# Designs tried in a protein design chat: VH-VL binders against q9yfq1. Part 2

Target 1, 117 residues: q9yfq1
Amino acid sequence: MLPVNPRDLEKMMRRLGIKVEQLSADEARIVLGSGETMVFRSPTVIVMRAKGQPPMVYLVGDYTVEKPREETAAEITEEDVALVAEQAGVSMEEARKALEESGGDIAEAILRLKGEE
Below, E stands for the ipSAE of ESMFold2; O stands for the ipSAE of OpenDDE; V2 stands for 0.75 times the mean of E and O plus 0.25 times the DockQ between their complexes.

## First folded at step 1 (VH-VL)

Design c7 (framework fv_cofetuzumab)
Fold by ESMFold2-Fast, scan of step 1:
Structure c7 (fold): chain C 117 residues (1-117), chain A 121 residues (1-121), chain B 111 residues (1-111)
Amino acid sequence: as target 1 above (117 residues)
Amino acid sequence: QVQLVQSGPEVKKPGASVKVSCKASGYTFTDYYVHWVRQAPGKRLEWIGVINPSGGSTYNNQDFKGRVTMTRDTSASTAYMELSRLRSEDTAVYYCAREDYDSSGYYFDYWGQGTSVTVSS
Amino acid sequence: EIVLTQSPATLSLSPGERATLSCRASQSVDYSGDSYMHWYQQKPGQAPRLLIYDASNRATGIPARFSGSGSGTDFTLTISSLEPEDFAVYYCQQYGSSPYTFGGGTKLEIK
């Protein structure tokens, strides 16, 4: 029913009257319930559309599994405070507050202190 | 040689069901999809649906949803189309047709002779 | 669904003449470089017979006088020199989008 070759799958779906569109993608990411992410690099993406139904997506290509990135609001070091203070041009107290508000995210803390742009 | 032979004519009352058969010969039955098409007197052809004889999966025109059932018997090389809750508007000649393909696309290359179905009170 | 409009509804010609039949689709039947438009011939009391598939390919056993052309939404069936057996009804059919649909037909009749 579901051949592995993308072109054969396309022909099969066309035979059933299902619209098939082939896309070239640079990346596809699927976040699993475990928190792990399947990462496809340069996959072939086939989108199948049937009347009145959600689209079905068929991915072809190798993937790797990436572990969840662990972040914690308690992860604030004196070195991180110094880095943020220097980059944003603010006091150590202001940098610490920004890091506490960003959950330890250095880039977000700097953006909070410098604002837009 | 390839042949599709259909069952004989049917006369039914409104509300009844009709089951048309299509017996294939001259090729491997499970290798080709079978479509069903009808034609009311003086009208255009109307596509009803398709069955994959290998596995029995079907895909039907939504205009017939809930009324049409397509099945097949692989040992007998026969496809069936059953249409229920018949109306006078269902009076038509019903055809089965084999789907073939090449590198360019899909088309109906062999047709059954047709089965006349008349729905009248 | 894709609506197919055939013109003329009736074409009256004599044997030996050239016949040109038109089929226009309400939206494109092209997909990935192919044009999914087919032509069938039907004589009274008979099942349809495949003539042309995918716009321009002649089916097995079909005489060379039959040819098809077109892409997108505009398609033509041409019979270069009519034979007596060619007087019949001709239907176009699209396979580009479900549900598959047929045109209203062009009746080719003797003048």
Scores: ipSAE 0.006, ipTM 0.548, lowest interface PAE 10.0, mean pLDDT 84

Design c8 (framework fv_cofetuzumab)
Fold by ESMFold2-Fast, scan of step 1:
Structure c8 (fold): chain C 117 residues (1-117), chain A 121 residues (1-121), chain B 111 residues (1-111)
Amino acid sequence: as target 1 above (117 residues)
Amino acid sequence: QVQLVQSGPEVKKPGASVKVSCKASGYTFTSYAVHWVRQAPGKRLEWIGVISAYSGNTYNNQDFKGRVTMTRDTSASTAYMELSRLRSEDTAVYYCARGGYSYGYWYFDLWGQGTSVTVSS
Amino acid sequence: EIVLTQSPATLSLSPGERATLSCRASQSVSSYGDSYMHWYQQKPGQAPRLLIYDASNRATGIPARFSGSGSGTDFTLTISSLEPEDFAVYYCQQRSNWPPTFGGGTKLEIK
C-alpha cells in the first residue's frame, strides 16, 4: 500500500466519478459484534460516494478499544420526556418510547426520532 | 424501463393522515435513496425528506415537526410517505424522486408522476 | 437553510434567442472542487426533469443547447438557441447543505 495524501486521492477519485469529502471529526466510535468499541481520537474521515451505491467511509488514525458497555437504565424523568418531545416535535408518548429505547440518553432519543441514528 | 410510479390522488379532511406510495421498476431498488418533495399550487418545490432503500434509515425536514413517516418494502420495491395531522397548507402535489445514498449529496435524476393531495374542510 | 434566489421571475423571449437564467445562493454551495447546484425544467402538469447537475454537467438525454456555469454563490443556466419545447419553468436546487432547497423558479415564456 503506498501512502497518498488526501488531496491527491481526492483528485484521482473525482476523475473516476467518485465524490470525495473529508470530514472534520473529533471522535469516531465503532461498536463491534463483541460489544467492544473502537474509539478514534481526531481521525481522518474520508467519505467516498458513487452514484447509486452506499457510501464508503475511510477512517484513518490510532484507536483504543473500550470494554463492552453494560447499559444500566438511566431513570427517565417527565422533564426528559418533555424536552425530547419539544426538540423532536413529537408527542410525549413517542418521546417516552424513544427515551426507553435509548436507555435514557436524551441526545440519542432525539437523533432516533429525527431518523439520523 | 426505469420509472417511479406513485399512487392516485387523495382528498382528506384537516387532521387526517395520508399515505403515498412510490413503486420503483427498471433498476436495483436498494442502490438508491428515495426523496420526497412537494409543490403547492403556484409555489416552489419543497423537500420533505429521504429514505435509504438499502437500510431504511430516514432523515426529514424539520419544517414537518415529526408529522412525516417514511418507510420502504424491499421485496415490493416500493417506498411510502405518510403525512399526519394534515392542514389546508399541506394541499400540494407530492413527488418521490431517486437520489444517491449520501444524505444531501445527490441530484434527483428520476421522478414519479406526482400524487395530488387536497386538504379541505 | 440556504436560500436560492432566481432572476428574472419571468423571461419573455422568441424561439432562436439565447436565454440566461440566474440563481444566487445565500451562502456558498461549492466544496472540495465541486459546486452542488442543479437545474430542473418543469412543464405544467408534469414532474420536474433534471437538466444540469453539479453546476455544469448535462443530464442524460439533455440537448447540448443547455449549459450551466458558476461557482460559490452565483450560478447561470444558459439555453443557447430556444426551441418551442423549452418554454417552461426552470428551478435551481442546492444540495451542499441539508435540507436541499429550491429556488422560486424562472418562467420562460414565448414573446
Scores: ipSAE 0.000, ipTM 0.529, lowest interface PAE 15.2, mean pLDDT 81

Design c9 (framework fv_cofetuzumab)
Fold by ESMFold2-Fast, scan of step 1:
Structure c9 (fold): chain C 117 residues (1-117), chain A 122 residues (1-122), chain B 111 residues (1-111)
Amino acid sequence: as target 1 above (117 residues)
Amino acid sequence: QVQLVQSGPEVKKPGASVKVSCKASGYTFTGYYVHWVRQAPGKRLEWIGVINPNSGGTYNNQDFKGRVTMTRDTSASTAYMELSRLRSEDTAVYYCARETYYYGSGTYFDYWGQGTSVTVSS
Amino acid sequence: EIVLTQSPATLSLSPGERATLSCRASQSVDSYGSSYMHWYQQKPGQAPRLLIYDASNRATGIPARFSGSGSGTDFTLTISSLEPEDFAVYYCQQRSNWPYTFGGGTKLEIK
């Protein structure tokens, strides 16, 4: 395991001929294969570079796990557009606009297009 | 005295929308995730999604994508779940539940709302 | 999504007997050095109640007769000596990935 103290890690890496740089960061985020994000607040960031090797980045600090974020956007299907267009007697383009304005609510889109309460 | 109090029962027609509320008290509302879970009669619990009350960011289960909208009102400490284009299969008890952000030390649903019955019938 | 399979669907036992409930995941729920599997108890007309979190930790106020074990994909809830109030439906739930998923439940009923 690598030392967690930046000074001790720097000493060890210099002994191995590895260049060590310590960075100050306000936040670090690592998106995992699970879709979760590891969020570090003000971590110590250490970058290690060895000749001919890709850099290694060492993060030291507490972290929390945030679940994957998904933007909630109403998905408007062609079937919904066709249904609204047929029921309200309007074009597919007008139906799509009404569905977008109603957040995908078919009943509201029809009501909007027909102008009824 | 942490409490999650949900709105009352709803009866809706197919194609309509329903909006369920979950009022939080006894804790810092923006400090905890709010999840929505439903249970159809005699069926398993089904996870609908989650909202971060602090940011307003959401994640919805793909089974509900395009039909579910989660929002919150931080001044009222209330979370909302709106389900549109209702089908008979949406008949269920809908629950809100609180979860912490932390990992490795037991993040779980520690408090649940009492549930809101939603019936979709023609 | 991670699919959770609980068995048996129904378990008929008498008070004083030991209950062993199984939950199997379609993929590992281990993450960050822990197993992210929870167990809940649900009685008719009520919201679920947390029993066990992260595979083996007993929630506050839960009697010692309840215990959880397992890691990876295979998990067990054990009730060492059934009390009358323990006859309920039990659900496992994983918190490893969104979407969160629940098992189909095991109904523990009086024989």
Scores: ipSAE 0.000, ipTM 0.513, lowest interface PAE 18.6, mean pLDDT 81

Design d1 (framework fv_ciduvectamig_arm2)
Fold by ESMFold2-Fast, scan of step 1:
Structure d1 (fold): chain C 117 residues (1-117), chain A 123 residues (1-123), chain B 110 residues (1-110)
Amino acid sequence: as target 1 above (117 residues)
Amino acid sequence: QVQLQQSGPRLVRPSQTLSLTCAISGDSVSSNSAAWSWIRQSPSRGLEWLGRTYYRSKWYNDYAVSVKSRITVNPDTSRNQFTLQLNSVTPEDTALYYCARGYSSGWYKFDYWGQGTLVTVSS
Amino acid sequence: QSALTQPASVSGSPGQSITISCTGTSSDVGGYNYVSWYQQHPDKAPKVLLYEVSNRPSGVSSRFSGSKSGNTASLTISGLQAEDQADYHCSSYTSSSTYVFGGGTKLTVL
């Protein structure tokens, strides 16, 4: 179990012959496997280094969890591609490209292919 | 910043295959905001767009009707380049060949061009 | 032949304005706002001058402007300079998801 107090952690690591550096930071972000992001504002950052080993970083401070971003693009179907191609007068490949760039928005894709007035 | 570097001049015999390479620096051939085209220029036909390759979740190709049966435009992500292969060439394929980048926010413009490769098809 | 029609040549004097036309059909110039113009000096690759009818890339002089009416797009060069002497090419996207070019116009600055 790791101590919750950065000062105590630093003292323990020094006793083990590990070099310890304390940094000030304006922000830290950790993207978790769940897609959630831990956002730290002005955390205390402690970097522990031992020769021949990867560094260890210990973050102390308040954090907020940002939920994972939802898929921003709607599913692009062959039917949507065909509709855009027909309405804009372009090939299926151009229509698919426009749909990908519009995030699946059919009206936006058509507008991009035909231009604005 | 973006630079396109083409292979050197070619002498090709009628019925053979023409192969040209365009090396890209300053951008990725798989950039989802780019399309990579071949355009040729001759005194008799002027500028002619031949075809393109581009990446949008998967690779796509488009080709001009006049060359569609003979042409392949292929990306090479490992070398960050793309190639033109034109089969069954005739003297009418004699031209200065350019590679060029199209851009998705201006899909309909070619904003960077290679230096050009002179291709002569002699009989 | 060239899919888009341009005059073979045009000329003007320094300080004057000239206009180059580019005429297509409803399946290209008339159907889309995706006309571009390219400037080509001797022994050089073309350089994009205008795109989407009237937009200028960064670094292109405001002396170059574009417009479109029906099936005809136009490039206007104001305040002609000697360095403007070049070939000018128009191109358009088509209903077949291809690009076509005009025959090119040779601009002579007298």
Scores: ipSAE 0.006, ipTM 0.517, lowest interface PAE 13.5, mean pLDDT 80

Design d10 (framework fv_ciduvectamig_arm2)
Fold by ESMFold2-Fast, scan of step 1:
Structure d10 (fold): chain C 117 residues (1-117), chain A 124 residues (1-124), chain B 110 residues (1-110)
Amino acid sequence: as target 1 above (117 residues)
Amino acid sequence: QVQLQQSGPRLVRPSQTLSLTCAISGDSVSSNSAAWSWIRQSPSRGLEWLGRTYYRSKWYNDYAVSVKSRITVNPDTSRNQFTLQLNSVTPEDTALYYCARAPYSGSYYGMDVWGQGTLVTVSS
Amino acid sequence: QSALTQPASVSGSPGQSITISCTGTSSDVGAYNYVSWYQQHPDKAPKVLLYEVSNRPSGVSSRFSGSKSGNTASLTISGLQAEDQADYHCSSYTSSSTPVFGGGTKLTVL
């Protein structure tokens, strides 16, 4: 049974001759096979090293799960580009870039170019 | 009717800066429906797009990754022109250099107006 | 590296049709309908012939037409004339929002 307390884990590993280092981290992300991402904010990160072995990385902290983003197969049309360009007061090239970035969502593209203010 | 007129030195020594100017008539360099590009042509590499400048509420510049560390494309609204500066030139920069205009972006609509071209030779 | 592939040369006789191909990848020609074609006569700047695959600027002959299938765009010149002898270049929009060019094709009218 491994202790969940990072300090106790560190002492245990050192007694086993394993080099232990604590790293400062603002964020950690683990992309799962499901497409979901575990997001750790300011986790405690402990790296344990033994000669000839890959490092062991131990994360301690709460996480949230981000769901995978849905992809759309919608084509970006010239009409959509023209509408965004006119509404946002930008070039057609800027409008198209905004539409590509928003996945074809016209309202989101306009908001990105104009902002809420 | 838009016209582009190029000027600048044709011989440059290795390690120097290549500087070319493109003067615009019939349109404004700050037009929000145009983009202004530099393109070069060599027998070994064909046509290569180098970079562009354009105005959309503020000035933007985009550069080809191959030259990004050495290139600057600068607009001059007072003279209605834009310039190419390419630093630390080598003999591989020897090419025919063109300036060109695209409606909005050359990536979408093609380059509809071209300058006359300037043959630049980089040699010692 | 997203260089577009064109044949180095193509030839035809007056009155015939010829086709020049431009092959890219799924991140340029295959992804977008923003292929342009340029005609370049000796000692002249390139002139845009087609944009957005098949659109002709004012003043460009209807003998020039464009199409795209998968990762390959094609320029077709019908009713070939001696004045069509020139270099032809394709260009495509890329996922980086910058243009790339093909190697160019020399058309000889025999």
Scores: ipSAE 0.008, ipTM 0.545, lowest interface PAE 10.8, mean pLDDT 81

Design d11 (framework fv_ciduvectamig_arm2)
Fold by ESMFold2-Fast, scan of step 1:
Structure d11 (fold): chain C 117 residues (1-117), chain A 126 residues (1-126), chain B 110 residues (1-110)
Amino acid sequence: as target 1 above (117 residues)
Amino acid sequence: QVQLQQSGPRLVRPSQTLSLTCAISGDSVSSNSAAWSWIRQSPSRGLEWLGRTYYRSKWYNDYAVSVKSRITVNPDTSRNQFTLQLNSVTPEDTALYYCARGTYEYVWGSYAFDIWGQGTLVTVSS
Amino acid sequence: QSALTQPASVSGSPGQSITISCTGTSSDVGGYDYVSWYQQHPDKAPKVLLYEVSNRPSGVSSRFSGSKSGNTASLTISGLQAEDQADYHCSSYTSSSTYVFGGGTKLTVL
């Protein structure tokens, strides 16, 4: 494993001509290709730089994985279906279908149904 | 923008403790990109680095071999300052004392002393 | 005695170039590219002139340049000016994670 003792790490990197810098961070977030985020709170950040190369960043600390914040799927309630049906003067099944097509948007569902008159 | 202001007694008797304070403005004593050093200057020894204190997840101190048994460099985060204590002084400790900020691109390696205090001439005499 | 060896004095005329050497050992100057240079005018604190052998801080004239070969680092001042008259100090990181200074060089602009 890479030495995380700053003196030992510095000695190793000095011999390789690599600059080593330790940063204090309040938070680090890595957004993964899956959309999940690794969240580090108060990690130790070690940045290693060699001339002509991009920096290498070594994070030390525990992390948690956050799922992507999902828009809550529009909840189509029986109350919403009844409201749309009453307002547009259609059957409950037609109102439900309009709400499904509008993603639960009551105003849009009513407009769709009135346009189909 | 960053300034270091020194204070402390300028006359100390042999065998006593030399104590100086360096007040920091425009930066934090716990800055992770700085180390806070004491450097003295005398005609006989020139510039002589004495020690440093710095914060990297926790506090660290490093001291020159010549003073290691007698020296303490301490940070004070509440007052944003750091101090030098040098015990058992002798006339050889008579010097102009500077506090200085070291800035670096390395964890433990390379510092440039980019900000210096005004200097305090301390005379050790009975 | 200082750990790094510098000439006690150097002199030059306006417009000329001068070089100041700083010699250490493999455990300081020779072992690391962590050499800095400081300019000190009378009754003033030292001011950083170069760091990491050859890097200039913002505001330092390009007339000041640094190099290193083996155990010896060098400061070169080109286009010498009267205001360059000062003491010059070298410093190096050491294998003990400490810092050492040279004895200083008095530059006289004739």
Scores: ipSAE 0.006, ipTM 0.556, lowest interface PAE 11.3, mean pLDDT 83

Design d2 (framework fv_ciduvectamig_arm2; at its last look DockQ between E and O 0.03; V2 from the best seeds 0.00; counts 0 for: pae E 20.1 > 2, placed apart)
Fold by ESMFold2-Fast, scan of step 1:
Structure d2 (fold): chain C 117 residues (1-117), chain A 125 residues (1-125), chain B 110 residues (1-110)
Amino acid sequence: as target 1 above (117 residues)
Amino acid sequence: QVQLQQSGPRLVRPSQTLSLTCAISGDSVSSNRAAWSWIRQSPSRGLEWLGRTYYRSKWYNDYAVSVKSRITVNPDTSRNQFTLQLNSVTPEDTALYYCARDYYGSGSYYHFDYWGQGTLVTVSS
Amino acid sequence: QSALTQPASVSGSPGQSITISCTGTSSDVGGYNYVSWYQQHPDKAPKVLLYEVSKRPSGVSSRFSGSKSGNTASLTISGLQAEDQADYHCSSYAGSSTYVFGGGTKLTVL
């Protein structure tokens, strides 16, 4: 149904003898087990503290879902490694490192190996 | 036509250095689209890739872990050939040794498209 | 032992089809599409038969075909002929600029 709003949650917690603090926040991010990230813009952030227990953090607000923060691993093929090594004039191992650092971008890898950004 | 022709000793004693040469015709040992490999064949271990040399603006080598401490693969641009040197040989190094080209041009990668005729090397006594 | 597993021998009759398997791991056959097959007649050097799993060099008969599923690559020879009697070797790129080979399969045409 309705999510517990910050006002109601604070009143409940006070009755239980739990300290409730409200924080100002411009953004909050939660990385999920799926690799997706929930992004909250200007959420209401409430921190509850009780003696002998870990703190509880409560986020209220709309969110959007972003794709995994790790870029979808650009497939680095051994064909691309050979091509970069050939074009940049470097070893296969150096070419592979450049491709890993560029996320599989062949042109960027070649530019990096030539000593250019 | 690309051709690889092999020479070298056929009988070596344990602890000696094996030296083999592969002469290339129809391509350059410094071709930017080729790598030049040594592969051996024995009844007990089948085919084993040993190492390669290649030119991309300077010379590079890659070696199999099992022989890395004993092996050197060197190019000779003046004679258009490359060599294998394998130090401290043992009877386990007895095998038929091939040179081969590993080609990287024209969208074809990581295979051996031309092979030498092979040199039988016996490590004995 | 060889890094890639092939049957030691296989046999067939003229006109039939046979298949030779080549099983590796996720770090070679399963990790790359760079499996090659080599045909070797007695007392001769190996000759490339297939590369990149299924591609044929010029001059290789269409009777030879290749495929890969997971960690296993396969060579299929259709319309078997007497001249196909030979040893067949698979190879795969294995990462870090290295190669591995199978133990080889002796094909007998009966």
Scores: ipSAE 0.009, ipTM 0.564, lowest interface PAE 8.7, mean pLDDT 83
Fold by ESMFold2, look of step 2:
Parts: structure tokens; sequence; C-alpha cells
Structure d2 (fold): chain C 117 residues (1-117), chain A 125 residues (1-125), chain B 110 residues (1-110)
């Protein structure tokens, strides 16, 4: 289908009994069955509504995929955070974030911090 | 058309650092739909994923546990390349090293769809 | 040992069908739908045959199919041809930002 400008699209859909609305969105996220998340920045969001039917929503734009953070049985202690902060030369807040992203794996957290900044 | 071009064969002595380069054409090392991996192959271990780099608002790295204390994968946006550095090599690091694209298109695909030609690395004293 | 178990070799005659298994754990093959298969001819880089268990990239013959049950993925090659003689590798996403490969299977076409 060739794209139609918004006013032409709205008029065409109204003739078919379909209400079209474009929403302002800063971000959209789709959590997939795999546990990954599609992240759209400033997507175009178009909602089409027909009476008696659920609305249809279209997301248009580029996206990235965030891999799921693996849950771990390991406890993240303040001592662990301090160790990561010391070894990686970063703040406690940055160390905690890296540990959470690494599922409590101190070595992986330190490695991630060395590769990010 | 995506193509990955690797440097030629390497002879490295034990305890030295292995450095390899992979040049990208037809895509960008900073593409938000890709990650850039190193994979090696030996008769005793088969294929072994080593690590990757990718850009999502900032640069990220993920490394295999077996090598994460010794590996660094760096992007070079100005040359559209990425590199492998593997420190403190031993003869067990002798292998054919590949670079590969890990594609993240729609549907969250986890597969290596383009591979370099391979670089033979021998670690010998 | 590789993280995923494949048979070391498989043989078949032209026209036959064969199946190559790839067995992992609930932390990889069983836990995710991100199993891929790669064909590798001598002195060449691997080439993707299947991804996401059963999806076939453009240009790959429909003779190649894939499936998964529990912790075991399978590659089936129907109508064997001489050019199918190669090494075949499976891989899976294994969580914690890691990927694992099988040890490889050498297919001989008799």
Amino acid sequence: as target 1 above (117 residues)
Amino acid sequence: QVQLQQSGPRLVRPSQTLSLTCAISGDSVSSNRAAWSWIRQSPSRGLEWLGRTYYRSKWYNDYAVSVKSRITVNPDTSRNQFTLQLNSVTPEDTALYYCARDYYGSGSYYHFDYWGQGTLVTVSS
Amino acid sequence: QSALTQPASVSGSPGQSITISCTGTSSDVGGYNYVSWYQQHPDKAPKVLLYEVSKRPSGVSSRFSGSKSGNTASLTISGLQAEDQADYHCSSYAGSSTYVFGGGTKLTVL
C-alpha cells in the first residue's frame, strides 16, 4: 500500500467508518515472547477504530532489541557493589546497575563497565 | 550486500597479544540492527563464540566466560571495522578465527548471517 | 566438550533423507527459539541454513528443514545431493549474552 498524507487517510477511513488518530509517543516497547524487548524511539503511532471492533495500532519507525536480563539466584550485596565499583573505577550506582545487568556476575559486570564508557 | 574482510594469517608467541581486524562493507559497525562477533574454530573444540561489540545509544560488549578475562572487542567507526584483542595467548588459542554479523532485524533473530573468510592463527614457541 | 551434542558423522545415499540432532539443555535449546544451523564446506566459512529453529533464509533450498522438541533440535535434509557433503553445526542462544555451538557433524554422501 502507498502511504497517504494524514488528512487524506483520515477522510478515506471516515468514508469506511474508521476513525484514525495519530498519537504522540516518546517511546514504544514490545515485550516479545522470547523475553526480548523491541524499543522504538519517537515512533509514529496510528490508531484505527471501527465501531464494534477492537482498535488496531500501527507502530512505524526504526527499533532496537534489548536482550532479556537473566534472573539469577545469586544475591547482590552492597559488598559486591563496592567491589565492582573499586575494581572498575566507577560510582556505586554504576556498579550496581552493571551487576543487575549481569545477573549478579561480578566478573561480567566489571568487564561490561570497562567496555561501556 | 554485506561483506566482512579479515586480515591475513598470524603467528603469535605464547604470552603475547593476538590482534585481528575485520573490515565491514555494506553495513555500519554502529548499525542498530546488528552486533559484530568473533568466533573461532579448532579441531578439538569446533566453533566457539568469543564475544561481540554493538551500538545501542552507547557501545556494549558481551564476552564468552571462557575468555572474558583476556578478550577485548573494539569498534572503529572511522574505518568501519572492529577488532579482536586476546591477551596472554597459549597454544590452546591456535584456531581459525572468523568475524561475523549477528543480525537483530525484526523478530529478534539470533544468527550469524555474514562471515569473514577466516584468519588462521598459530600460537607457538 | 562442546555445549551442544551432535553426532560426529552421518552418511546417506543420494535421494535419501537424513536427520542431524543437536541436544542441549533447558538453558539453551530448550529455553529459547534461537537455534541456528550452519553448513560448512572444506576451506570455506560457515553459511547459515536455518535460524529460529525452522526459518530458512532466502536462497536456501526447501530441502532443508528444522524442528525442535524439548532440548533437542533437528536438521532434516531431504533428497540428498552430492553438494550436501559438508560439516553441519548447530548453535543456540544460551542466555546471559552467550552463544553455544555443537561439535559439528560430518555428512558424507555415498
Scores: ipSAE 0.000, ipTM 0.517, lowest interface PAE 20.1, mean pLDDT 82
Fold by OpenDDE, look of step 2:
Structure d2 (fold): chain C 117 residues (1-117), chain A 125 residues (1-125), chain B 110 residues (1-110)
Amino acid sequence: as target 1 above (117 residues)
Amino acid sequence: QVQLQQSGPRLVRPSQTLSLTCAISGDSVSSNRAAWSWIRQSPSRGLEWLGRTYYRSKWYNDYAVSVKSRITVNPDTSRNQFTLQLNSVTPEDTALYYCARDYYGSGSYYHFDYWGQGTLVTVSS
Amino acid sequence: QSALTQPASVSGSPGQSITISCTGTSSDVGGYNYVSWYQQHPDKAPKVLLYEVSKRPSGVSSRFSGSKSGNTASLTISGLQAEDQADYHCSSYAGSSTYVFGGGTKLTVL
């Protein structure tokens, strides 16, 4: 089993000839096949690179699992985009992206944009 | 200034539907800068958010998981009010019910800045 | 969503500083900076003191301040006064456009 301590993990991987990079993230999300989403808050991200292999990413931190909303996804309208843009103080393009990523959830879109400040 | 005025029966029988109304003044139920929530309070559980309704080009509703199967929050634009319906009530639904506004303006989010006066609803045979 | 955890009661003397904690999870307090605090006197509706962890609405005394670390938010009341005796409630955005409240804390001014 891999050590929990990121430093120990790095040391171990380097001994194996694996390049290790440690990054900090505000949030990480993994959308599972079930439709659920694993949400990591402020995780440590460890990227391990080995020759001839795709990089391996380890997320270190506590996580929660979010269930998909039971409500049907709403169509994103230009009015919705404008509203989100106005309330979040961002461009229409940024608002659109946030809405798309939030499945049309207005509140979540605004929250997402505010979280990026 | 914004004011919320609650009304509705204070006694409901088990298995019946609890119904309350919150009349809005100083703001619109269809404001794109507000959401309208119902919150209840009991000695055993403290404050509990139940659900909300709000208009953003169309109407949206969000409900707490604990009451999602039994709750409906509806706007009434003609009267500038919104309502709470809670079906199949039990004594556990006995509580002081509040309507409240959460305002989304000027970079302020996710807090309740105006509250109704509260309505004590007792579920009893 | 389960309620946020607050101490049932706290007490302090006039002029003192007291702190009320509000502990949640990474899905609410720890996941967002949308914690709000409310003061509630007997037979009154709650009144917002702080929002977004530490922002103060107009008309709210500077004696009230807020902070957050990890999954725990804190309300600090400095220069405690007799009128501060009340119940205090924390709230947090809890994801999926929902809210969660704490169990409430009774503050007694001795």
Scores: ipSAE 0.019, ipTM 0.652, lowest interface PAE 4.9, mean pLDDT 88
ESMFold2 (binder alone), look of step 2: mean pLDDT 91; pTM 0.936

